# VH-VL binders against Increased recombination centers protein 19 (IRC19): the designs that were tried, part 27

Target 1, 188 residues: Increased recombination centers protein 19 (IRC19), of Kluyveromyces lactis (q6cq02)
Amino acid sequence: MVLIKSRKSIVTATNVCINSSSKFYLTEEQVQSLGDKEFLTASYRRFLRMRQFISKRQMVKESYTTYLRYKFKIEDFELKRSKLLSVSGMSAMDFRSSVQKSLCFLIKAFSISDAYSKDMIDDSHKCKKIIKNLLTVDYHRNRIINRSSNMYQYYRKDFTFFTDGQNIGLKQFEENLMRLNECLGTRL
Short names: E, the ipSAE of ESMFold2; O, the ipSAE of OpenDDE; V2, 0.75 times the mean of E and O plus 0.25 times the DockQ between their complexes.

## First folded at step 9 (VH-VL; framework fv_disitamab)

Design v7 (from v1 with heavy chain T57K; at its last look DockQ between E and O 0.37; V2 from the best seeds 0.00; counts 0 for: pae E 8.0 > 2)
Fold by OpenDDE, look of step 9:
Structure v7 (fold): chain C 188 residues (1-188), chain A 121 residues (1-121), chain B 105 residues (1-105)
Amino acid sequence: as target 1 above (188 residues)
Amino acid sequence: EVQLVQSGAEVKKPGATVKISCKVSGGTFSSYRIHWVQQAPGKGLEWMGRIIPIFDKAYYNQKFKDKATITADKSTDTAYMELSSLRSEDTAVYFCARGDYFSYGYSFDYWGQGTLVTVSS
Amino acid sequence: DIQMTQSPSSVSASVGDRVTITCKASQGISSWVAWYQQKPGKAPKLLIYGASSLQSGVPSRFSGSGSGTDFTLTISSLQPEDFATYYCQQYDSYTFGGGTKVEIK
């Protein structure tokens, strides 16, 4: 079952998991002392460090990296939210908090410990499932985007696919994900 | 600010049933676990069970599995605990508490004020 | 089931004293321990989570340490408002220690 155990991770035949390490988190001091740009950069680096746990498959790692770049550099989250939920105004959630919660969500998805309770295990599995589904959907979306230069604006910036009626499944997925974000205070 | 407000004290006869409530405000009700904790007079804390409102799934301490029924109403952000077949030994203060769902904080960061249930002949 | 053995059950101390409370788990639980303070007639208050993380708003004189099976709550300099009962809690099955009453000497 467990092939390799290190201070930071547990490697199994199918998975690489964090061994209950806090090293992937930003410290409260960092969160409080960093400027906005520095905070984003530091957070981005933490997300990138998680790449090794996402999958052993290079293709999935690349998809993850691509998704991170989109999320941190391109996506207008508030625009996306407003269109999906038909709401006006900005989210009441603090930006830094939402990023930290998202990182926590990700870390939880790929953490494992022999000391985990049933609830901890269940939560981890649920987080992992959501992340895997998210990346799968994004992978397919990227395949479509790569077929035409105008599709990037369509799917990633203007979100025209929300109203075209041609991408109902994708819209529903994004809507559900956004509702999840509203509940958890994340910005996945 | 997050607050958990419980229903008032109850006095019941043996064999009766009581249902106490815990209303959550100032946060997202559905994304957290609501726990119930028993404290007999002059005694320590004992975890009874919890519910995840978003999934409507309750989990119980084996000791209280046949005693307590935990439910939640997402429309009112309220959790409930029903205690059946009350005995004198069930006389205690009952607390509701909040625990994070998708965080490593499986601690209880917010608590209700407690509800005293007295069972007497 | 994991048991949490808390010691001492009570301690008499004076203002300014260093107070140490210990909780021992029956098996390894990493850092999945929280500490609470409870005053008479009040609900418990979270002090420490994850064995060593200080809850927001809690004075820095409170600290938690430990991993595996042995955990410690320390009050570096006891204040008048610190006289209370303290509980440890493990995340597995959410069980509590027996409690430690800190009383005035």
Scores: ipSAE 0.623, ipTM 0.852, lowest interface PAE 1.0, mean pLDDT 91
Fold by ESMFold2, look of step 9:
Structure v7 (fold): chain C 188 residues (1-188), chain A 121 residues (1-121), chain B 105 residues (1-105)
Amino acid sequence: as target 1 above (188 residues)
Amino acid sequence: EVQLVQSGAEVKKPGATVKISCKVSGGTFSSYRIHWVQQAPGKGLEWMGRIIPIFDKAYYNQKFKDKATITADKSTDTAYMELSSLRSEDTAVYFCARGDYFSYGYSFDYWGQGTLVTVSS
Amino acid sequence: DIQMTQSPSSVSASVGDRVTITCKASQGISSWVAWYQQKPGKAPKLLIYGASSLQSGVPSRFSGSGSGTDFTLTISSLQPEDFATYYCQQYDSYTFGGGTKVEIK
């Protein structure tokens, strides 16, 4: 019935569940059938619940929460994508599917099972490394923004920093992450 | 609808090399595991190896590590398996198959039609 | 590598019969087993994943069970299209069982 089991999670081809209750996953039916408000609420709750599995350290939990708030409330993902990839128009990826796949990526990163195969362990490690790097970069970006007035627009809203040559490393990171999103169908 | 379409049958002499293609359509290529499976005439299925194209990383069954080379081309959504130093016992049907990276799809949900490789004089 | 010992190697059965096929793993593998059906000249088709989960589009007469080392595929009422060879596979190292040919007779 399940592809992977752990003490706190069940992972299947159609669902990802950390506990036997359904409060940790988004089903295909939920993705397709929930109203817009209900979908966003259900999604955000599930991402927030993952906080306990990502880290026990308060600083990391807060960084993750800040990242989630930015992604759900503020980021213009399509603007970011178009500027990084030098393309016009909307991505082909459906918003709801991309949110579901992003949640699955996160659950894969932090699910642990006594019976993990070598491939399952390798996949978990790769996903975890990507998420931890992402949060580290986001933490440092927030420190820069907090030290300087007017930096929020520059780094978070219009992404002017992509073009001025002063943030080559950060731009390269964002470009690599966006290309990963394109390949995986995620919105990390 | 996901489809895996393999290159056609090959007849080769001993010592030759063959490269089999597996084109994936109707789904995301880069994030899937693409597996290769041998079925010798009248025999069962034997796993040969797999690749995850986004990471360009192949892993092999030890039995086939010196025989097979698995690669992927993300620009054409095509995986390849090259068999070197062919011998008569390499005569088999070779399948490619897909495992979904995200759903921990380590089972093979879509298969190519198979490619018969015949090694004879 | 984890070996999968599949039994029986063949079974003769009539339409309507219950058919049971087993696989034993050389080590515990939890529920990480799939079952495939293969007809002559065709690619295998996934029936069951995770030991007991039915793949979309597969008839409900197919069921899987087991955990640890012992796994079973059951066909509750054999149909003419079910005469084929069946394989189990474990996901730790992707080895297949030897196959079970289900024949008329």
Scores: ipSAE 0.017, ipTM 0.619, lowest interface PAE 8.0, mean pLDDT 82
ESMFold2 (binder alone), look of step 9: mean pLDDT 91; pTM 0.935

## First folded at step 10 (VH-VL; framework fv_disitamab)

Design u1 (from w3 with heavy chain F55W; at its last look DockQ between E and O 0.43; V2 from the best seeds 0.00; counts 0 for: pae E 2.9 > 2)
Fold by OpenDDE, look of step 10:
Structure u1 (fold): chain C 188 residues (1-188), chain A 121 residues (1-121), chain B 105 residues (1-105)
Amino acid sequence: as target 1 above (188 residues)
Amino acid sequence: EVQLVQSGAEVKKPGATVKISCKVSGGTFSSYRIHWVQQAPGKGLEWMGRIIPIWDTAYYNQKFKDKATITADKSTDTAYMELSSLRSEDTAVYFCARGDYWSSGYSFDYWGQGTLVTVSS
Amino acid sequence: DIQMTQSPSSVSASVGDRVTITCKASQGISSWVAWYQQKPGKAPKLLIYAASSLQSGVPSRFSGSGSGTDFTLTISSLQPEDFATYYCQQYDSYTFGGGTKVEIK
């Protein structure tokens, strides 16, 4: 049941959806003309604006925000990639493109339209599911991290858990996510 | 550059089955949809169905749901379409095409060269 | 199923002419429309996606417009290589229009 419908969003009892998502995208001009720092900042802001659509639950929103901060400010994506996929070289994917596609991925997850085709709807649902799973895993990871000061380095920077044999499930998740990124050109 | 290369022309008898291949190169196979389109001689384009290789899920035009079976082999980046119980009306050029995942571009940005299937007694 | 009624079925034109092709959807489909060009014996080529976005490598003389139910493809100045058959397509069920053959006058 739709509770609130506006030009830009649809709020139901269970979901908040984007009806008009244009404002959440970076323009092509921005993608091309901004410096790296400016681009990242602008992109980060766009991701933050998406927070309201991630979940009605405050806990999930907080997890999302925490994840974003990590992704944009802390994560060495290439290091993680190299360790997970056992590759030596850097990704051939353009950095800006991957960020843009990631944003698009997120927007797609929470967009809705009466004009959506079956495939569009299916894609949206799949994206949403992936995001939800990602945040769920990250939530649990953070619970562990918050128990010990050295766990942040272990899980977020050095990725030591890839080789210690005690976090096989988490490693597998990260590996699958990275392979998804390779497939889609994203950096989720 | 992304390329879709289809198998060669086929000549079949009525009642026979034919399987056409579409090999994708130069891009990611798994993240895109592979569509199949029929074009009867001198006629327009008709969408038949599609497959998402990573999910291995096919979706069909109702008109072709009992005619076509679409599959994909991710290990070879190849999509297939099998046409069963062939009739003269199935004589046509069949195209595979890639459907874009991004930018609301569910359009078909790359096409195979087409495969002529001739059904004759 | 959504139907795409394309018109005209054929048009005779000269080099330099402005050519307009229209597609009408049986119901509202936002901007989920693509346009293709097909030459004899060849596969279709994507020209326009999302109703108005020009595919990379396509000349700027091609343009698309429309939303909801009415969509148009325009060739601002027809070139010799533009004589072909054009198709619209909607993304809901991937239905194509009937096609428009652009012929030499």
Scores: ipSAE 0.471, ipTM 0.795, lowest interface PAE 1.2, mean pLDDT 91
Fold by ESMFold2, look of step 10:
Structure u1 (fold): chain C 188 residues (1-188), chain A 121 residues (1-121), chain B 105 residues (1-105)
Amino acid sequence: as target 1 above (188 residues)
Amino acid sequence: EVQLVQSGAEVKKPGATVKISCKVSGGTFSSYRIHWVQQAPGKGLEWMGRIIPIWDTAYYNQKFKDKATITADKSTDTAYMELSSLRSEDTAVYFCARGDYWSSGYSFDYWGQGTLVTVSS
Amino acid sequence: DIQMTQSPSSVSASVGDRVTITCKASQGISSWVAWYQQKPGKAPKLLIYAASSLQSGVPSRFSGSGSGTDFTLTISSLQPEDFATYYCQQYDSYTFGGGTKVEIK
């Protein structure tokens, strides 16, 4: 049993994505049976609701919203994956399952419960650390990307910076994150 | 379908070392917990420890901390348990089991077939 | 570590009987209990997780209940394939109960 608690709302939830007890989760029924448009809408709304649990700081909430819009509207994840891992073809995890697991990753990171076992607490801390690092990197990346279409294309759409021998640190971060995604079945 | 396949039975002399493998197929190895469970002849189940391959972190039952070493190889989707300084009371069936990373249960949803280790002279 | 006291150690029952097995934890463990079935020479099989959640593919005659320290597994109508040994497990520190052998009467 997982309780998501904040001053804004109280939610009782589990650590599994297969329960149907909350507006914060995607159920297996929803993953399998919703139409494509309905699935994307339901998914986006649930990720957006997590904003209130990620940070009290408005700047972090705004950074998260910017990240979320990029991931849903702009990023070509499969192109990014192919370039980073030097592989062809689609990832092993299907799109809908990977979205569901990504949402669960956020819920694990920011859920609060007095009843959590030691392993649940440890998982929460690890997931939270990863999300905070991800948002920090994304925030700083946005500050170096100006309104230039060339820079946006370079960093955000074509991922040319992976292959040009520049930005070695940022490339390594993206590689590590993508390998984590491969291991977990997520799309962070 | 998820399967856990363990290495075959072993017969060892006291003082020897044994390394048991547990290969996981049909699922995402790196994100699950791999647990090890001892069952002595005619006895119940006893948890020995677990590893989380993605984090390469092992955690042990204190009873087995100096006896067992648990490792994982993500490249082969295989977990290992090494038992050192074997004694006759280490004679048992050793199971590996998968702990669901994503479930509220964290329970052992799939088990290996077991590996009999016999320690005798 | 958290002790799991399982009772009874054995049960003699007939096909169709209702069988109840209990486990008591030495301290509160919320709902973090699983129940397993083990037949001779085989690996355990997960029946119930999180105290009351039925594992996929497990017949609905199996049910679990409890929270805190007191937990039960119930087989509503015993079938021939249910003669086995049953174990509870808490998964905060992963200790097992001593087991309950369900035998044909």
Scores: ipSAE 0.431, ipTM 0.752, lowest interface PAE 2.9, mean pLDDT 83
ESMFold2 (binder alone), look of step 10: mean pLDDT 90; pTM 0.936

Design u2 (from u1 with heavy chain S31N; at its last look DockQ between E and O 0.19; V2 from the best seeds 0.00; counts 0 for: pae E 4.6 > 2)
Fold by ESMFold2, look of step 10:
Structure u2 (fold): chain C 188 residues (1-188), chain A 121 residues (1-121), chain B 105 residues (1-105)
Amino acid sequence: as target 1 above (188 residues)
Amino acid sequence: EVQLVQSGAEVKKPGATVKISCKVSGGTFSNYRIHWVQQAPGKGLEWMGRIIPIWDTAYYNQKFKDKATITADKSTDTAYMELSSLRSEDTAVYFCARGDYWSSGYSFDYWGQGTLVTVSS
Amino acid sequence: DIQMTQSPSSVSASVGDRVTITCKASQGISSWVAWYQQKPGKAPKLLIYAASSLQSGVPSRFSGSGSGTDFTLTISSLQPEDFATYYCQQYDSYTFGGGTKVEIK
């Protein structure tokens, strides 16, 4: 997979450009050929590199990093999916492909330039809104979780809040996000 | 790897309606642009409109705004174009084509085989 | 709307000839031009995108150049299989040029 090439990776007051170098994306060879440990390490590093494009504010960078660590090291995605969608069995999307596509979604969200076509800019803006909303929801969830250790299990591990009727808005958000993941083959 | 397969040829009378399908296999249909292109007999290519399935948003060439309706079904990875109030001037081959952000910068890198619609009295 | 004026409308050429096809946009479109080849009875095939980027699987005898308003497709050494009609397209708002039929003598 090849991204739209730019002269260099820069962040300016007006533009963000992400070049096609291997530092920012996962090549098809990497997806297919790396060992499991090497794949996870390469993936995690690439997602971490994106934090500088998401925000200059330290609080947002920290929230992103916390979310990223949770997604890579703790979340049982298949359990979450099965509870939200009321389905059994594993998702049809290959794990490595879903990670690659999630990285691509993030790159699209924050790779905006006035040299891009209108379709590219529009698509990037819509993806950016989704990521920023995701981080906003996660920021608020973290404040609730930090009040009590019992909330971590409830919101992060077993997802009990999906079924008890007390968090309707958050459940709706998670369900919408999961259905988007199903359509796009991502693991946001 | 990506393939676009269109429904078969149609023969219609003036005033009729036709609905052409474009099934996409391979890749991520929801995130593509699906375009429709008219080619009248012996003529060049003319862009009709496109849909972005994940956002369910269609945009039309003004010439075709009252003629064509473009939709998509994300559950079957299929785009549709309906042509209404057919006239003999609508006799053409109709192509669907894909644009994707990650491949060729939204240029039309994969095309359906075309659907001939013939309108005759 | 951005018009794409393509010339010539047809070219009669021999195998081995250099063929040049030109498109002029009615206003600046940066590098957002694609070139397509269409053989009789077939769908168009993408050759060049972003004015000068060669699509995977396309022979290197095809090249594109230009920016702003003036764009060129070049076939450096015409082959028998290059008999086709060629279209430029600006893909910011998706208008096509009128086409150039390349006839092999």
Scores: ipSAE 0.283, ipTM 0.715, lowest interface PAE 4.6, mean pLDDT 84
Fold by OpenDDE, look of step 10:
Formats: C-alpha cells, structure tokens, sequence
Structure u2 (fold): chain C 188 residues (1-188), chain A 121 residues (1-121), chain B 105 residues (1-105)
C-alpha cells in the first residue's frame, strides 16, 4: 500500500503523510524572537510547505493556497469572530499561539504512522476531515466569488452574508468553525 | 484554573461494584480526554482507559476492559469509572487526569486528587 | 504492548547532585513522552511533555531528552523539594514506566 517512503514523508495510493514533522514547526525561539511580520511570514511559509500533504489533487492544493492567502493577508479574524459569535472585543487568545496551534492542527491532520495510538490516529483523521470540509466549502465560495467581483467583499471582507438569509448554511458552517477555534485556540 | 475533583474514598466487599466520579472545572470538558490511572499501594502508575466526553467513546487498557467502565456526563462535566466484581487486588488509589491535546502534547496536565478504593472482607 | 523500562528503580542522592533517569521503550515510539513527579499521598505532577518540553511552572533544572526508544529526565541540581518518585509515560499506548524513587542519601 505504501508507494514511497522517505525520511520526510510516506506516500500511499490514497494519502501523503508526514513522516518527520519537526521541520514544519516554528521553534520556540522563533515564536518568541521574531517580530510580528517575520513571524507571520515564517508561519505562512510553513503552511505553504504543507500543500503537498493536503491532497494529491491539484485543485485542492490550489484551494488551499488561496485560502492561506486570504487567511494571512485579507481576513479580519476578529471582525469575523465578533459577527459570528455576537461578541464584542478581541479574543483573549494570543495571536501567535493561535497561529501555532493552527499549524499544529494542520500537521496533525496529515501526520500518521502505523505506530500511532488509536487516539493519535483518530485525532489525525478528525483534523483531516475538518480541513477537507473547510477547503471544500471555501472552494465553493470561491466559485461564487469568481463570478462577480462584489462577492469578494460580501464573503471575504464585510461578511454581509452573515445577515443574508440565503446563506444560512454557510453562516452556520462558519459559526461552527469559529466555535471550534474558540475551543481549540486555533484560527482556522 | 482547571481542577479535577474526585469522589471520596470507598470501602467495598469482594464482588461489589464501585463508581468513582471526577468533576472537571475551570476549563473545557467535552473535547478533552479524561483518563483513569490505577496505583496499587506502594506500586507504580497504570493506565486504565479514557473517555472522550463529546463523543462518549471510551477506550480501555486490555487489562481493565472487563473491570472498568468509563462514562461521562457532559451536562455536569463529570467523568465516571465503575469497577465491577471487586477483588482485593483492586485495592488502590485511582486517579482521573486530563489529557491535553494542544498545550502539553497529549500529556496528563491536570490530575484529580485520587480516590482510594479498599476491597476487604 | 509497548513496555517502558525505567531505570534506576531508586537512586540516593544529595542536594545539588545531578540526577538522570532513563526510560527505554520496547520498540520505537513517538516523541510523545511525558515525565511526572509524584510525592507521597499526592497526584502525579507533569514535568516534561513531548520528550523535552518543560511544563509551565516547572523549574528549569528539570529537562527531558530522547527519541526512538531511549528517553531521559535530568535534574541538573537536586533540590530538597525534588525528593519524590518520577514516572515516564509514552502515549502510543499510554504505558508508564515503573517509576524511580529519588531519596536522600
């Protein structure tokens, strides 16, 4: 079933898994010593390096990359949060911590070994499913956005769709994802 | 601060059943794993099993699969462990502990104070 | 089942001493190894997680290292409050080591 096994990854017929995940993390020193811009850049690079593990499908990789660009460069996470959860103020979660945990979440999703415990495997699968669902939803969102320029503001910046009765399902998805973020301390 | 508070000491006869509780406060409950650990008098720690409250799924050490039943009540943030067909060798301190998913890398970062179960004729 | 062989079972040491405790896994395991300290009548306390990460609030004199099958806990300079029993744990199957009692020489 394993097609390619290397020091860094395991490629099967259906999956690409991280074998050695250490290089995908930021060091504690980096997290503490880098400036905000440098930290974000470094983190962004780590997320980009994860593309190869997201899917064998180019379309999914492209969706992932598009999502990353949005998340790191465009999204007002706090605005989104406040609107979705009907809360005021900023999240109590440390920004850097949330980014790290998000990266960890992603790494965990695509790190698996036969030697892993049941819990580790289950966690990995759970994370993977969440990521896949997230990207699927985002893919469809982007299809709509690409049809009309005004939809970008609607879905990505102003979040007007939160109050639009036509997008209840999408809003619910985003709300659930945000609640997950609140629970895990991530910013997926 | 997260705290795990266990029920009080139990004294049981052989063949009896005991149910120990572990109430979690000061943090989230549902998405964490609650583990149970046995420590016989003067002995080491032995993992018994765990539950994921949100999924209500328990996983057991094979050694304890017929001895322990682990459950959780999400409405009260309380985990339970029931020990059946008690024997003298079941005399031990039983700990509940929280398995941290993120901050402590699966480790047990918070522990209950332990519950002594004494099985004697 | 994965076994964790912890050594030594006991060690006599003095304040200021360097103390090293080792755990050897019966097979290659992940780096999700933790170290705990337990004092009599108390619950274990997490010291090290992920083989080498220091738990918040734990003194820096405690350190962990290792990978594959061999893992170590080191107390660089033993303090009076460090006399206790220490346990390693691996999370591939949640197995604990047998414990190491650090006692006063």
Amino acid sequence: as target 1 above (188 residues)
Amino acid sequence: EVQLVQSGAEVKKPGATVKISCKVSGGTFSNYRIHWVQQAPGKGLEWMGRIIPIWDTAYYNQKFKDKATITADKSTDTAYMELSSLRSEDTAVYFCARGDYWSSGYSFDYWGQGTLVTVSS
Amino acid sequence: DIQMTQSPSSVSASVGDRVTITCKASQGISSWVAWYQQKPGKAPKLLIYAASSLQSGVPSRFSGSGSGTDFTLTISSLQPEDFATYYCQQYDSYTFGGGTKVEIK
Scores: ipSAE 0.239, ipTM 0.723, lowest interface PAE 2.2, mean pLDDT 90
ESMFold2 (binder alone), look of step 10: mean pLDDT 90; pTM 0.933

Design u3 (from u1 with heavy chain G99D; at its last look DockQ between E and O 0.43; V2 from the best seeds 0.00; counts 0 for: pae E 11.8 > 2)
Fold by ESMFold2, look of step 10:
Structure u3 (fold): chain C 188 residues (1-188), chain A 121 residues (1-121), chain B 105 residues (1-105)
Amino acid sequence: as target 1 above (188 residues)
Amino acid sequence: EVQLVQSGAEVKKPGATVKISCKVSGGTFSSYRIHWVQQAPGKGLEWMGRIIPIWDTAYYNQKFKDKATITADKSTDTAYMELSSLRSEDTAVYFCARDDYWSSGYSFDYWGQGTLVTVSS
Amino acid sequence: DIQMTQSPSSVSASVGDRVTITCKASQGISSWVAWYQQKPGKAPKLLIYAASSLQSGVPSRFSGSGSGTDFTLTISSLQPEDFATYYCQQYDSYTFGGGTKVEIK
């Protein structure tokens, strides 16, 4: 469990500071003790709260919300992982822990303060770049999906696009993201 | 569950090189930051540098930038610090420590047991 | 780098005494200060992070306070196991204070 003294949220023209109160974090007690419905609800709320820190641009906020809904309500992460990495069996990280760590990655990406060290700022910038790239890729994918229900199944449900050679760049991006998830214990 | 285990004590002559290992078990090594701290005999703690294994990026205290080389091997969950051109004033205990934002912010919540490096005549 | 000036360098105390150790940062660092305890031949142990947050498993007789540039570690009633050296640390550039040795009087 991470206990960080609460800091005032400060919003500047180019930076966002996030108060580290419990409303943004999942505690170890919450991970271990909440019922399944309560855990999913608490998690989803925390990810939604991060929307205000991702961008001032409404289109980026909408892309984030669309991605978040997909991840929470639709994606079969273990199917995706098995097809991308050509493996069987479940990931090493427990589901609840992976959600908690994914939230932490997102908070790190968008939590910037004048009180943070250069090291903290550099780490945050790298995480932010990954999230921004992810949202950009997902925005492009959504434009294609919205044209056809066949494209939804293809890109979102059965992941046929991994094998047909028509989406080499997207497949490479998804592979890299999945390998990052394996290293970090996240579900980005 | 997180544990940092360092390599054993070393005795070296002036001018030699030593490489200290720090094996991390438990948790997700690639997301940690691994720090190195010097403690000369009878003296205080001095931060030397750190590495972020996922980015393979080391950052050094300016005092040690020409003395220490910090690396990590993600396949073995092990961080290393190499000290070059050893002199008698490099005699110290060297600790590795980790931080993980979600355990206690950016403070060092788990430490290795320390490695004594003795540089003598 | 941000300098951390820790005082006193040593204190002689008896069991049951209240001990106060201070650190002063050379510039404002908000609450990004940690306190560590180190016993001879052992690695440091984290006591307090973020100036005032008690690390899990640390007795409640330890407390931290302060913000900005002035920080304090307090041991409300010294116990035999508390005779050790204590360090503050800021985590912008990870500078430690010079340490405070708490000795048996």
Scores: ipSAE 0.007, ipTM 0.525, lowest interface PAE 11.8, mean pLDDT 81
Fold by OpenDDE, look of step 10:
Parts: sequence; C-alpha cells; structure tokens
Structure u3 (fold): chain C 188 residues (1-188), chain A 121 residues (1-121), chain B 105 residues (1-105)
Amino acid sequence: as target 1 above (188 residues)
Amino acid sequence: EVQLVQSGAEVKKPGATVKISCKVSGGTFSSYRIHWVQQAPGKGLEWMGRIIPIWDTAYYNQKFKDKATITADKSTDTAYMELSSLRSEDTAVYFCARDDYWSSGYSFDYWGQGTLVTVSS
Amino acid sequence: DIQMTQSPSSVSASVGDRVTITCKASQGISSWVAWYQQKPGKAPKLLIYAASSLQSGVPSRFSGSGSGTDFTLTISSLQPEDFATYYCQQYDSYTFGGGTKVEIK
C-alpha cells in the first residue's frame, strides 16, 4: 500500500500525504510580525508547497496553481461574499486568520499519521473531498474561461454569473462554499 | 464569548429515557464538535461521544454506543444527548463541551455547566 | 483503546510548592493532549492544549510538556486557588486520565 515513506511524506499508489506538516505552516511570529504583503507572499509560498500533495496528476496540479493565483492576486473575496450571501459590509473575520485557516484546512486534507484518531481521519477526508470538488469545479470553469476573455471577467471578477440565471449549479456551489467559509473562518 | 448552556437536572426511574440539551451561543455552532462527558459521583471524567453539527455525524465511545444518542439542531445551535434504558449506574453529571481545532487544538475549551441525571426507583 | 494512566492519583502540597502530574499513554499518541482543572461542583477548565500550549487566561505557572507516551503538567508554584482535581486527555480517542487531586497539606 505504501510505496515510499519518508520523514516528510507518505506516497502510496494513489496519493501523497504529509507525514510531517510543520514546515507548511506559518509560524505565529510570522503571522504577527510580517507586513500584509509579506504575509501574503509567505502564505502563497506555503500553498504552493502543498501542490505536490494535491494530486499526482499534472492537470490537477496546474488547476490548483491557477486557482491559487486567482485567489491571491485577483479575487475580490468580499465582493464575492457580499453577492453570494446578500450581505453588506466587510466580513468580521480577520484577513490573516482566514488565510492561515485556509492553509491549515489544506494541510489537514492531505495529512496522514498512524496516530490519527477517527475524527482526525474523518476531518482529513472531508477536507480533501471539499478541495477536490472545488478544484474540479474550477477546472471546468477555467475551460470555459479559456475560450473567451470575456468569460474571465464574467466568472472571476464581476461574478455576473451569480445573477445571469444560466449558471445555477455553479452559483449554488459557490454559495455553499462561501457558507462553509463563514462557518470555518476560511476563505477557500 | 462562546457559552454552552445545558438543560436542568433530571430525575428518572430505571428503564426511562432522558434527553439533555446543550445550547451553544457566541460562535459558529456548525463548525464545532460538541462532546458529551460523563462524571459519576466522586469519579473521573469519561468521554461518551461527540457530534459534528455541520456533518451531522456522531461518534461514540464503545461503552456508551448503546446508551447514548447524540444529535444536533443547527437551526437552534443546540446539541442533544439521549440516554436510554436508564439504570442507577447512569446517575451522573453529564457535561457538554466543544472543541475547535482553530481555537484550542481539538481540546475542550468551553464546557456546559453540567446536568445531573439521577436514576432512582 | 488508548489508556491514559495518570499519576499520582492524589498529592498533598503547600502553597508555593512545585507540583508535577504525569500521564502515560498506553501507546504512542499525537500531541493533542489537554490538561483540565476541575473544582467541586464546576465544569472542567482547560489549562493546556496541544500538550504544551497555555490556554488564554491561564496563569503562566501552569505548563505542559511531553510527546509520544509521556505527558506532564507542572504547576511551578502552587497557589491557593490551584487546589483542585486535574485531568489529562488525549484526543486520539478522547480518553481522560484518572485524575489527580491536589490537596492542601
């Protein structure tokens, strides 16, 4: 079952798991001392380091990277949130906290340990499923986006598809994801 | 501030069923795990089970799997534990507690005040 | 099932004393070990989480350490309000230790 076991990871026939996840976290000192730009950069790097665990498939890794770039550089999360949840104002969630929690969410999704409890395992699986679904949806979205530059604005910036009535499933997905973010304090 | 408020003390006959509530306020109920802990008089703490409201999945200590049923109502931010076929040995204080990985690393950082269940003929 | 053997079951100590409580897991466990303080008629109070992290609002005289199978709670200088029962807990199966009652000498 296990093909390669190292200090840092466990590689099976079907997936790669984090065995030692400490290096993927930002330290509390970093979270507190870095400027906003530095914090984001550092966080982004951590997310990128997780790419190897997302999937063995290159397509998925590329989708993940594309999604990260969008999330960190393009997405107006608050705009998206306000439109999806029909709320006004800024989220009460601390920005840094939400990014950190998102990273932890991702780490949880792809961590494994022989000492894991059932709850920890279940958490990992659930997180993984969410990430996989998210990336799958994003993959399909990108296929459409790549056909026309107008679609990028439509799906990624203005979120016109929220009200267009032609993308109900996608809207519902995004809404559910945003509600999840509200619950978890993440910004997936 | 997160608060867990439990229902009041119960006195039951052997064989009866009791359902205890734990209302959570001051946080995002759905993202927590709500645990139940038994403490018999003069004894230690014993974990009974937990529920994750967002997933509506309960997990039990094997010792209590046939004794306790744990549920949650997300609309009221309330967790429940039902104890069936009550016996004198079930006389204890029952606590609900929450854990949140982001707050205290899966530890029980907030507790209800406890509910005394007395089973006597 | 993972057992947490807590020792001692009771300890008599004086104000100012250093108190050490140990929990030994029956097998290697994660560092998701917590320590609680409980006073009579009250719910337990979290002191330490993740083996060594001090819960907010808890005095610094409390500290936790350990990994693998051995975990320790230390009260560096016992205060009058510290006389209580203490419990360890591991998250791998949520098992509590048997408790340690810290009594006044």
Scores: ipSAE 0.527, ipTM 0.830, lowest interface PAE 1.4, mean pLDDT 92
ESMFold2 (binder alone), look of step 10: mean pLDDT 91; pTM 0.944

